# Designs tried in a protein design chat: VHH binders against Protein Syd (syd). Part 5

Target 1, 183 residues: Protein Syd (syd), of Idiomarina loihiensis (q5qw09)
Amino acid sequence: MKTLEESIDALMTRYKENVPVRYTEYVEEWNSPIYGTVIDENTVEWTPCRQPEALNFDDLESALEMSFHQSIKTLFGRWYAGDLALDYQGHTISLLQTQSAEDGERLLENITGHILMKRRLKQPETVFIGLGSEDDGLLVTIDNQSGAVGLEWVGKEQHDVLSDSLAAWLDNCQPQVETDKNS

## First folded at step 23 (VHH)

Design Z3 (from Y2 with S54T)
Fold by OpenDDE, fold request of step 24:
Structure Z3 (fold): chain B 183 residues (1-183), chain A 121 residues (1-121)
Amino acid sequence: as target 1 above (183 residues)
Amino acid sequence: EVQLVESGGGLVQAGGSLRLFCAASGFTVSDNYMAWLRQAPGKRREWVALIHSTGRTDYADSVKDRFTISRDNAKNTVSLQMNSLKPEDTAIYFCAAKTIYRWRKTEYDYWGQGTQVTVSS
């Protein structure tokens, strides 16, 4: 059986092979290790690299009095990368990634916001890991309890289970070449 | 339908105070980034303040310690308390919102029509 780490690494490998030129939002002050050639004030080329230290969820778990599903921590703690444009069964999705330590803090903050929303709405807690490319209101999420990957509209419960595990889901995702992440 | 409606603008003397309000409909303020931006005549639009869904706030240096952004979740509104106003604060003030799920996005998704703030010397 393939581990989640292996699935993530395999996907990243596929992505690099199929998307030789990758663009993302340029945030100069982050000084992200993935940044390559700056295209303009808003766009930079990027190359993924392993996180020297995995994104730390401990403080957030303490603050929220919860444990995040390990797959979530593994996903966001493995690589610094731009968001990955993926095809899943003919649907385009953006798999969210962390670009730097500072970006990781932003991610954690937004995960916090999402969890608080779920709690307010008395919905099962999920964590967003991706976006539908056609509609920002459509989220790819992990159910924090089961680890199942599914779809949900913002403010709604996960309504479609795509896979029982993140690893299995990622194994079935393919890179989709996009011209510019800022376009 | 999403709508943002600003209010509270007007004419005030230097050193005075104003409180702006932004009423949101069609989405939940507390689930998004909410921001105030302003545009003075002949100048570029500039970011003024932000409140994150978590309640974290941030301010432009030019308004820090003078302006306070807050929200009323029950009323689904965002406010900007502006104290110690200066003539340089004269501008059209806009309320804006963007999703937390695309946090690197610089553009806001929704905008109000703006409210005029004029600070006289």
Scores: ipSAE 0.908, ipTM 0.946, lowest interface PAE 0.4, mean pLDDT 95
Fold by OpenDDE, last read:
Structure Z3 (fold): chain B 183 residues (1-183), chain A 121 residues (1-121)
Amino acid sequence: as target 1 above (183 residues)
Amino acid sequence: EVQLVESGGGLVQAGGSLRLFCAASGFTVSDNYMAWLRQAPGKRREWVALIHSTGRTDYADSVKDRFTISRDNAKNTVSLQMNSLKPEDTAIYFCAAKTIYRWRKTEYDYWGQGTQVTVSS
């Protein structure tokens, strides 16, 4: 079995090979290292690169008095990239990524919001890692305790387990060849 | 069914104050980005203020220190306190919501019908 790092790297390689032109939301002020040709005010081409320093979860863990599953930290701390449009068993999923250090801070803020929601609702703590393309209310999440990858509707508990590990799940994801802009 | 309903708009003299309200149904305001936007006659719609699910707030420079966005979780409402109003603040004000999971998306997921604010000289 591959390490998570290997699985992530392999997926990124497949993505670059199969999606030669990649578009994402353009946030000019971030001056992201992945940004290439600016298409318009809202769209830019991108190329992935390794994070020079992995996204830091320490402050968030302290603030929330919790420890995040290592797979979550590894996923969001490895590459700067646009979100990846993936095919999983015929379903299109957007795998969330971090575009820059500043974007990483936004991600951490939103993870905070999600965790607070889960706590308010007295649900097992999960962290979102992807979105269903067909419905924005459908999340791909990691169970923070088990590391299992699953599906959940916003404000609901995981209703399906897709894989017992992030690495195994990513190994079974393929790049979606037909991608919309900003995906 | 998701719905946003604005209220509190009206006519006010320059230097006056108004408080706008947005009542949400079908979703929880404290779990989303909530924002106020406005559109003046002949101008493009512009962002005014937002409140994040964590409670963090942000404001456009044009309204900073004059406007305050807040929420009432129990009532599932968002408010915009507008002080020191200027004629330039005249616009239709919209309440909008956006999921926290698509934070780079510029478009909001849900919109109210808007409420007219008119500031006279």
Scores: ipSAE 0.910, ipTM 0.947, lowest interface PAE 0.4, mean pLDDT 95
Fold by ESMFold2, last read:
Structure Z3 (fold): chain B 183 residues (1-183), chain A 121 residues (1-121)
Amino acid sequence: as target 1 above (183 residues)
Amino acid sequence: EVQLVESGGGLVQAGGSLRLFCAASGFTVSDNYMAWLRQAPGKRREWVALIHSTGRTDYADSVKDRFTISRDNAKNTVSLQMNSLKPEDTAIYFCAAKTIYRWRKTEYDYWGQGTQVTVSS
C-alpha cells in the first residue's frame, strides 16, 4: 500500500512523462518557482518542484477551530505545480495545486471561504482539491472527517463518493494528454 | 443564469459622494469573489475594489480611504460607497464576480453592464 506521499510523487512522475511540455498562466509579478520558458504575455512553461517548507495549516486551524484531514495538508504541502489535467474513469478533472508560497496563502483564504459557506449551509465540511470537466461548479472534494474523495456541486453536499482515500483515488488518475485536433 | 445589474451612477460634483449597487441573481454574493472595476474612455479597465467570500476587502491605491466596498447578503447585493470624488474617478463602473475555486484566474466569470459615473470639476 503506497503512502499518500508516494502516490502524489508517482502521479507527478506520470504527469511529467505524459505531458512533457506543461503550460500555465504567466503573470510576471508572481515570479513562481515553477516558471520556466515564457511563451507569450500570458503563457509560461512550468516544471514541478518540491515545497522547501510545506504549506502550513496551523494558523487556519486555530482561527477556524478545526483540524484538517491529513490528506488535505499533505496534498497541498508536497509540490509547487500547475494544475494537473487528469482523467478519472473517462472524466476530465483539474487537480488543483499551488505554484508558490504566496499562491498557497491564496488557497488557504479560499479554503476558509469554502468552510464558512459549508458552516452557513450546515453541511459537512469538505475541502476542494479539483474541478470537474465542463462545469466549474462541480468540485472534487475531500470529506474532512472521513478523508473520502467525492463529487460535490458548489453549495451542496458530496453526492458521489469516488474513493475512500486520496491515495487510492490518485493511483487511479491518469494524466490527460493534450491533442491538437481542435486547434 | 447568472446576472449582475449595476445602479446608482450619475453626475456628481468634485468632492461629492455616490453609492453604487450591484444586484446579483443566479448565485450567492457571499460565496464568491466580488469586485468593482472601472474604465475611463480610451483607458484600460482597472480594478477598484474587491470583497472576498471571507469578507476581506482590498482597494486600489488610487481609491483607498475614499471608497468602501460592502455587501448585503440578505439582499444579495454588493455596494461601492464612493466619497471625496475626483474628476479622475470618471468612468464606467462594472460589478464583476469570479469563483473562489480558480484563484489564479485573472479574468472574471461574470460582468454587469456597467454604470456611468461622471465627476465634474
Scores: ipSAE 0.713, ipTM 0.859, lowest interface PAE 1.0, mean pLDDT 91
Fold by ESMFold2, last read:
Structure Z3 (fold): chain B 183 residues (1-183), chain A 121 residues (1-121)
Amino acid sequence: as target 1 above (183 residues)
Amino acid sequence: EVQLVESGGGLVQAGGSLRLFCAASGFTVSDNYMAWLRQAPGKRREWVALIHSTGRTDYADSVKDRFTISRDNAKNTVSLQMNSLKPEDTAIYFCAAKTIYRWRKTEYDYWGQGTQVTVSS
């Protein structure tokens, strides 16, 4: 019923509503378009903004001799944002975003590394879009052939399909508003 | 368990060469950011060289054109060829690794214990 773009935008709106002040790492040299008020040497407030030109996958597709599923390109090409802390069915997920065009280039290089690993292991090609908070090696990925969103340990195939599509998956994610208990 | 073990350090005359090795176990070097760092006595640890999972390399200005980072995926090792060594290169050299999945993270996830390189003049 709604487009992936609409699902992404709705999620971003829900995120801003539930996390009205958002913090991320501050590195002055990055000069990210999302940066707002600097809090200290390492912390800045941020606000999402639309990418003026979507992150371009064409050169990477040519170099790897593949096409990426459109949901991957749309996700990483719509907004500049900090990573989003989300809840999905009681599990905490960090949904990865890029903060700037330069950050997008770093993402594309790391996607390349991931694809080369999948090819070396002769596994179906996936692209990471998120991280599980409980374990450093747990990825949320999109299967490049089908568009299915699933869980995947680094170096392994998807072991659990969470949704047939990214849009449906995002519509069932909610901003994580509570913190862990006081440490 | 991830382990990084450096070797190949020692005493060498200025102008000489050494090759350091970093053997990895518990993970695959070609799937990670791999780096060499060094710490001279009384100084902060500084970055020396890196090799990305894609094979791209980069170097600190102070060692560029003298040092070469490379990897052997079959042996799961990273090496640092150090040529034209100077007394200023004297340091403990550390192998380090970090994930490609948190690309803005500046901290390394795994470290070796280091190997001493001493360049005498």
Scores: ipSAE 0.706, ipTM 0.860, lowest interface PAE 1.0, mean pLDDT 91
Fold by ESMFold2, fold request of step 24:
Structure Z3 (fold): chain B 183 residues (1-183), chain A 121 residues (1-121)
Amino acid sequence: as target 1 above (183 residues)
Amino acid sequence: EVQLVESGGGLVQAGGSLRLFCAASGFTVSDNYMAWLRQAPGKRREWVALIHSTGRTDYADSVKDRFTISRDNAKNTVSLQMNSLKPEDTAIYFCAAKTIYRWRKTEYDYWGQGTQVTVSS
C-alpha cells in the first residue's frame, strides 16, 4: 500500500504531532541541522529535516563485500532526526536515526562492527534499527537477506519476527506518549 | 555481571614507560567501544584513548604518538601502553565501555575503579 518512503514520512509527521517538544543530546561541535533551542550544556530541542543527499552505503558495501537490503539504506538515508520513541504492540522501542552527515558516518562504522560480530559468530547478518528502552541489549533488526523486521538480543539471532517488511512495521508503530507523572 | 578491573599503575620517572591493563568480564571487549580516561587531582575526568569494535583507535591530542591503546581478544582485555611519560600524565586512569548501538550517548555504560599513575620529575 504505502512505499517505504511514504511510511517513514508519515511516521515522522505523526511523531511531530504527538511529541511536540523533542530533545536530544547537544554537542556544540556537531552543529546538527536538526538542532533548535539549546536547553543546557547537554540538551537541545530538535526538529527533523530531510537529508539533502541520502547516506551513502557504497564504500561500506565494497569494503564488506556485501549488499545491504534496500529498506536499511532507505531508512537511514531519508531524514536527519533524533531517535524516535515508539510503541509497537507492547514493545517500547527507540527507532534510531542520524542527525547529520557526520553522524551517518558514525552509524556506518557501528553497522560495520555489528556485521563483523555476526560474521565472527556465524549468524545471519542483520542490521540494527532500534533499541529497547533502558536495555540496549535488545535490538530491533532487519534481516539483510529477507528484509524481515525482528527482535534480537545482541550476539544472538532474531528470535521473533515482527513484520515481513519495514514499511508495514513502521505503519503499525505509534509515538510513545509520556505518561502523566500524577497518573 | 559486567566488571572492568584496571591494573598496572604505579610510580615511574619522567620519560619512562608504563603499561595499563583492563580485564573485562560479563561482556566481550571486541563487541564494544572501549576507552581509557584519566582524572588528575582537582581536574575533571578527561578522555585519553579509544578502540572501537571495528578496531579503529583514536587519541586525545595531548597523548597522541606517546600512548597506544590495544586489545587482546583471547584474554578479553584492553591495554594502554604509555611512553615518554610526563609529570602532567599523573592521574587516576579508568577503563570504560559503552555500546555501539547508541553512539551519541555521552555517558559510558561501565567503569573500572581506576589505577593510579604517578610520574615523578
Scores: ipSAE 0.683, ipTM 0.842, lowest interface PAE 1.0, mean pLDDT 91
Fold by OpenDDE, look of step 23:
Structure Z3 (fold): chain B 183 residues (1-183), chain A 121 residues (1-121)
Amino acid sequence: as target 1 above (183 residues)
Amino acid sequence: EVQLVESGGGLVQAGGSLRLFCAASGFTVSDNYMAWLRQAPGKRREWVALIHSTGRTDYADSVKDRFTISRDNAKNTVSLQMNSLKPEDTAIYFCAAKTIYRWRKTEYDYWGQGTQVTVSS
């Protein structure tokens, strides 16, 4: 069985091989190391690179008085990349990534918002890792306790468990051949 | 159905105050990015203020320390308290929302119809 790191790396390799031209939103002020050719004021080509330092969840864990599942920290702490357009069993998913340290901070802020929502709603705590391309209200999430990957509508509990582990789920994801710059 | 409805706009003299309200339906304001934007005559729409689901607020430099964005979770509303108004604040003010899950997205998902604010000299 592959480690999560191996699964993530393998996916990134597949992505690079199958999606030779990759576009993402251009945030100039981030000066992200993944940015390549600037296409226009809103679009840039990107190439993934390893994070020099993994995204730090410590402060957030302290603030929320919780521990995040290690798979979440590994996923968002390994690569700088644009979001990955993936195909999972015929469904297009945007796997969220971090583009820079600053982007990582925004992610953490949004994870905070999500966790607070789950708590307010008295639902199991999950962390979003992806979006359905057809509907932004459909989330791919990790159950923070079990590590299970599942689907949930915003404000609802996971209604489908896709995989018991992130590694296994990622191994079954393929790059979408046609990518959307908004993915 | 998602809807944003602005209110509270009007005519006010320079130095005066207004409070704008945005009533949201179909989604929870405390779970999203909520923002106020404005468009003055002949100018592009500009961002004015934002309140994040966590309660963090942010402001354009032009309105910082004069405007305050807030929300009422119980009423599912967002407000913009505008103090020390200036003629250059004259614009149509829009309430807008976007999901926290697409935080890089520059476009907002939902918009109100806007409310006119006119500040006379």
Scores: ipSAE 0.906, ipTM 0.944, lowest interface PAE 0.4, mean pLDDT 95

Design Z3 (from Y2 with S54T)
Fold by ESMFold2, last read:
Structure Z3 (fold): chain B 183 residues (1-183), chain A 121 residues (1-121)
Amino acid sequence: as target 1 above (183 residues)
Amino acid sequence: EVQLVESGGGLVQAGGSLRLFCAASGFTVSDNYMAWLRQAPGKRREWVALIHSTGRTDYADSVKDRFTISRDNAKNTVSLQMNSLKPEDTAIYFCAAKTIYRWRKTEYDYWGQGTQVTVSS
């Protein structure tokens, strides 16, 4: 029985082993702890590193008067990494990560925007953890109440539950065979 | 189909004011990261102001305290109130948007066609 932390760490290990050189967007000003060799003006190699202190959700929870499901906090609080290009049962997914503490604050603001949208639409509150399509607004989300991982179009409710839990879902994800230089 | 349409540009005396509007169709302004940018003749396009889906605003140093970005969610519009205009503010002003789900992407997803603002001395 794997804990969520063990599932995340195992996935990161599998990713490094199967994608030995990893690329992400280069922004010189960001000074991300994951940055390695700069390839060109827009592309840098990256290596994951553990967050020395987990991304803190407390202020956001207070401001929104809610508690986030622990799986969300653990996912975004464990590693600094580039986004992971994954396959889940033939579905292509980009699993979102933060690249620095400052990037984590940008994520928290965007989670806030997403929650406010769900409240305006009177939909179950979810938190995005991945992108299933770059061009069509397809999200992979966690239902905040249940912890279920599902597919969701921006502005709509989850329409397809992929797994009852993040840990189980991650254990069934595999790194993509080929990695885009910008991943 | 997503479209952004700017309006409200024109010729104004230095020290005057203008209000620009950006009408959005095909998406909801309040669910996105919305921005104004500008491009003066012979210069690179530069960021001017933003409003995040949360309502947080931010401004370039050159316009801080003179410009105010706001939105009207009922009309699905973003506006830029420009006060104390200077000749240096002369530019084509563009409304732009991007998703909150790819926050590290540097390019905006959608652009308007721009509206000319000319500030005479």
Scores: ipSAE 0.700, ipTM 0.858, lowest interface PAE 1.1, mean pLDDT 91
Fold by OpenDDE, fold request of step 24:
Structure Z3 (fold): chain B 183 residues (1-183), chain A 121 residues (1-121)
Amino acid sequence: as target 1 above (183 residues)
Amino acid sequence: EVQLVESGGGLVQAGGSLRLFCAASGFTVSDNYMAWLRQAPGKRREWVALIHSTGRTDYADSVKDRFTISRDNAKNTVSLQMNSLKPEDTAIYFCAAKTIYRWRKTEYDYWGQGTQVTVSS
C-alpha cells in the first residue's frame, strides 16, 4: 500500500509526463520557484518543485484550537506547484496547490475563513482541496475528522464521499490536458 | 439571486468625509472577499480596499490611512469610510465580491451598479 507521500509524488510525476506545458496564474511579487516563461501579465508557465520546508500549520492550529488531519498538511506541504487539472471518473477537478511560501500563507488564511464558516453554520469541519471545474461552488474537501475525501457545495455539508483516504483518491485521478491558460 | 447595492455617494468638499454602504443579498459577506473599486472619468478602474472573510483588510496606497473598509455581519453589509477626501477621489465606486477558494483570481464574481462620489475643490 502506497503512502500518501508516494501517491502525491506519483500523481505529480504523471502530471509532468502527460502535461508538458503547464500554465498558471502569474503573481510576480511572489517570485515563485515554479515560475518559468512568463506568457502575459496574468499567465506563467510552471514546473513543480519540492517545498524546502513544509507549509506550517502550527499557528493556525493554535489560533483555531484544532488539529488538522495529517493528510491535509501533507498535501499542502509537499510540493510547490500550480493547481492540477485532473480527471476523476470523467469529471474535471482542479486540485489546489501552493506556488510559494507567500501563497501558502494565503491558503492558510482562506482555510481559516472556511473553518470559521463551518463553525458558524454548525457543520462538520472540512478543508477544501479542490474545485469543480464547471462550478466554483462545488468543492472537493477532506473531512477533518475521518480524512475522507468528498464533495460539498459551499456552505453545505459533504453530500458525497469519493474515497476513504486522500491517497486512494489521488491514485485514481488522472491528469487532464490543460485547456485554460489561467487554471 | 446574488445582488450588491451601493449607497452613500454624493457631493462633498475637499477635506470632507463620506461613508459608502454596500448591501449584499444571496450570499454571506463574512464568508467572501469583499472589495471596493473605483473608476474616474477617462481612467481605468482601480482597486481601493478589501476585507477578507477573516476580517483582514487591505488598501491601495492612494487611500491608505484615509479610507477604512468594514462590515456588519448582522446586516450583511460592507462599508467604506472615506476621510480627508480629495478631488482625485472623484469616481464611481463599486462594491464587489469573490470567493475565498480562488484567491489568486483577480476578477470578482459579483458587482454592484456603483455610486457616484464627487469631491469639489
Scores: ipSAE 0.911, ipTM 0.947, lowest interface PAE 0.4, mean pLDDT 95
Fold by ESMFold2, fold request of step 24:
Structure Z3 (fold): chain B 183 residues (1-183), chain A 121 residues (1-121)
Amino acid sequence: as target 1 above (183 residues)
Amino acid sequence: EVQLVESGGGLVQAGGSLRLFCAASGFTVSDNYMAWLRQAPGKRREWVALIHSTGRTDYADSVKDRFTISRDNAKNTVSLQMNSLKPEDTAIYFCAAKTIYRWRKTEYDYWGQGTQVTVSS
């Protein structure tokens, strides 16, 4: 039985082994801790690194008068990384990560927006952790009360529970490999 | 199918005011990052104002304190109140939107057709 931290770390190791060169958008002003070799004016290699201080949810919890499920806080508080391209049982998923402390603040603002939407719609509160594709509004989310990982269309409740826990779900995710058309 | 439709543009004398509207269909404006951009003749498109799903707003320096972005959730619209207009504000104004779920992406996901604002001397 792996802890969530062990599952996250194992996934990062598998990702680095199976995607040995990883690219993300280069913006010089961002100066993200994950940045490595600059390839051109808008592309940089990246490598995950541990957050020296975990992303802090305390102010957000106070402002929203809620507590976030520990799996959400652990996922977003352990590594700085680019988004991970993963496969889970035929679902193509981009697992969201933050590149820096500043990027973490942007994530927290967007989580706020998502929670406010769920409250307006009177739906169970969830938090997004991944995207099913860029164009169709499909999210991978954690149900904040139960910790269940599921699929969710923006504005709808989870419709397909993928796993009872984040750790179990991550243990069954595999890195996607590059395609011929882009490297 | 997401659509953004701008309205409210027109001709106005310098010092005057206009209010632009952006009507959205196929999504909810309050759940998205919404923005106004403009393109003057012979110039590149530039951002003007934004409103985040949380309600936070921000403005380009050139329009700060003269323009106000707001939204009406009941009508599913975003508006841009433009006061103290100057000839250099003359441009086609575009409404644009992007998801809050891809916060590092710099490109907007959806664009309106634009509405012309012309400010005469």
Scores: ipSAE 0.696, ipTM 0.846, lowest interface PAE 1.1, mean pLDDT 91
Fold by ESMFold2, fold request of step 24:
Structure Z3 (fold): chain B 183 residues (1-183), chain A 121 residues (1-121)
Amino acid sequence: as target 1 above (183 residues)
Amino acid sequence: EVQLVESGGGLVQAGGSLRLFCAASGFTVSDNYMAWLRQAPGKRREWVALIHSTGRTDYADSVKDRFTISRDNAKNTVSLQMNSLKPEDTAIYFCAAKTIYRWRKTEYDYWGQGTQVTVSS
């Protein structure tokens, strides 16, 4: 079985091969390390690059008094990239990524908000890793205890388990070949 | 259906105070990124204050130390306490909301219709 790192890297390679020109929202002040050729005021080409220092979850783990499943930390700590437009068994998925260290800080804050919501609702803690392209209410999440990848509506528990592990799930995701702005 | 409804606007003398309210339905304010923006006549809409689902707040420089954003989870409302008002604060004030799941999008997902605040000399 591939390691999660190998699955992530293989997916990134497949993505670059199948989506040879990749676009994302351009925000000049972000100066993201993935930015390439600026297309217009709001659009830039991007290329993934490895994080020189993996996004650090330690402070958040201390503040929330929890440990995040390693698959979550590895996913968000390996690459800087735009979001990946993927297909999984007919589902359109935007796989979430961070573009820079500063973008990672925004992600960690939003993960905090999600965990606080799960605690308030007395639901098992999950972390979002993907969205439906046209429906922000449907999340792809990792169950923090088990590492299982599943679907959940915002504010609800996982209702469908897609895979026992992130690595296995990623290995069955395919890039969408039709070019659009990255989510 | 998601709705944001502002209230509490009105006419107030310079130096006075006013409290705006934003009532939300169809979603939970504490689970979202909530903000106040304002638009003066002939001007572009500008950001005023935000409160993240985590409770973190931030303010535009022009209102810092005078305005306070807060929320009431039991009433599902966000409010903006506005002190030491100046004629330059005259504007329509809008409540807006954004999902925490698309943090790089610059647009807000939902907007209220606004409430007028007029600060007279």
Scores: ipSAE 0.732, ipTM 0.872, lowest interface PAE 1.0, mean pLDDT 91
Fold by OpenDDE, last read:
Structure Z3 (fold): chain B 183 residues (1-183), chain A 121 residues (1-121)
Amino acid sequence: as target 1 above (183 residues)
Amino acid sequence: EVQLVESGGGLVQAGGSLRLFCAASGFTVSDNYMAWLRQAPGKRREWVALIHSTGRTDYADSVKDRFTISRDNAKNTVSLQMNSLKPEDTAIYFCAAKTIYRWRKTEYDYWGQGTQVTVSS
């Protein structure tokens, strides 16, 4: 069976092939290895590259006294990339990625915020991995226990299961044809 | 549906203190980035302080050690305690919010109408 790493790599390959020019937010101080041509003060062209060292979740796991599902760690520790505009069954999803080590720290901080929210609300712990394009309040999440990929509104429980695994879900995602300068 | 309402502004003498409040509705302040920004006459809007959903705070150098951002989760409010005020702090102060899920976005999603702070010499 196809590993998650293979699924992620395959998706990235498809993305590069179908989206030859990719834009993302420009954070100059990160000096991200993915940055190419700077378009303006807020926009830069990017090309993905492998993370030299996978994003470290150890400290966060210790702090939150939890273990993150391996698929989450794999997803955010595999590539430096801009967020990927994907099509899933006719729905546009922004798959979140990490642009740099510093960006990774911001991601971890925000994952922390999300987990704390879930705990406060006494909801099953999920981790966000994507956003609905039409509404940022719609999240693509991984159930931290099962690894299932699903949808949830911010502050609500996962209401739809899209796939039992991240790998399977990613295999069914395609790059969005239309290039978004803000992706 | 989403609303931010600032209060607490006014006239104060140099060296004095003010406490600004921001009441949020339509979302939970403790689940978002909350910030204070200010705009002085004839100047560009500048960031002043931020509090992350985790409770982490950050400040502009110009206000560091003088201003303190905090929140009251029960009341769904954000506050800015301003001490040792200077004439240079005179501005309209705005409360703003943005989601934690789009953390690279520099612009905030929601804004209050602002509250005037005037520091006299």
Scores: ipSAE 0.911, ipTM 0.947, lowest interface PAE 0.4, mean pLDDT 95
Fold by OpenDDE, last read:
Structure Z3 (fold): chain B 183 residues (1-183), chain A 121 residues (1-121)
Amino acid sequence: as target 1 above (183 residues)
Amino acid sequence: EVQLVESGGGLVQAGGSLRLFCAASGFTVSDNYMAWLRQAPGKRREWVALIHSTGRTDYADSVKDRFTISRDNAKNTVSLQMNSLKPEDTAIYFCAAKTIYRWRKTEYDYWGQGTQVTVSS
């Protein structure tokens, strides 16, 4: 079986090969290493690169008195990249990524918000890793206990399990062929 | 259905205070980015203040130390306390919300209709 790192790397390779021109939100202040040609004030071309130092979850784990599933830490600590537009079994998913260390801090802040919501609602703790539909509030999440990848509506429990592991799920994802400037 | 309804606007003299309210329905304010924005006549809409789901707040430099954004979770509302008002604060003030899951997006998902704030010299 492939390691999660291998699955992530393979996906990134497929993405680069199939999506030669990649656009993402441009945040000038971050001076992200992935940024290429600036298209406009809000859009920039990007190329992925490995994180020199993996995103640190230690402080957040301490603050929330929890341990994050390793797959979550691996996913968000592997690459600097724009979000990946993927196709999974005919469904479009945006796999969330981090563009820079500063962006990673924003991610951690929002993970915090998500966990607090789950706790308030007395639901199993999950971490979001992707978006199915921006307008419908459909999330791709990892169950923090089991590591299972599933779907959930915002504020609801996982209602569908897509895969028992992140690695297996990513192996079945393909780059979306349609190019979007705000991917 | 998602709705944001602003209230509390009006006419006030320079140096005065106003408190704006935003009542949300159809979603939970404490789980989202909530923000106030304003648009003055002939000017572009500008961001004023933000409160994150975690409770973190942020302000535009032009209003820092004068305005305070806060949240009432029980009432599902967001407020903007505006002190030491200036004529340049005159604008339509909008309450807005966006999901925490698309944090790089500059646009907000939901908007109120706005409330007029006029500060006379």
Scores: ipSAE 0.911, ipTM 0.947, lowest interface PAE 0.4, mean pLDDT 95

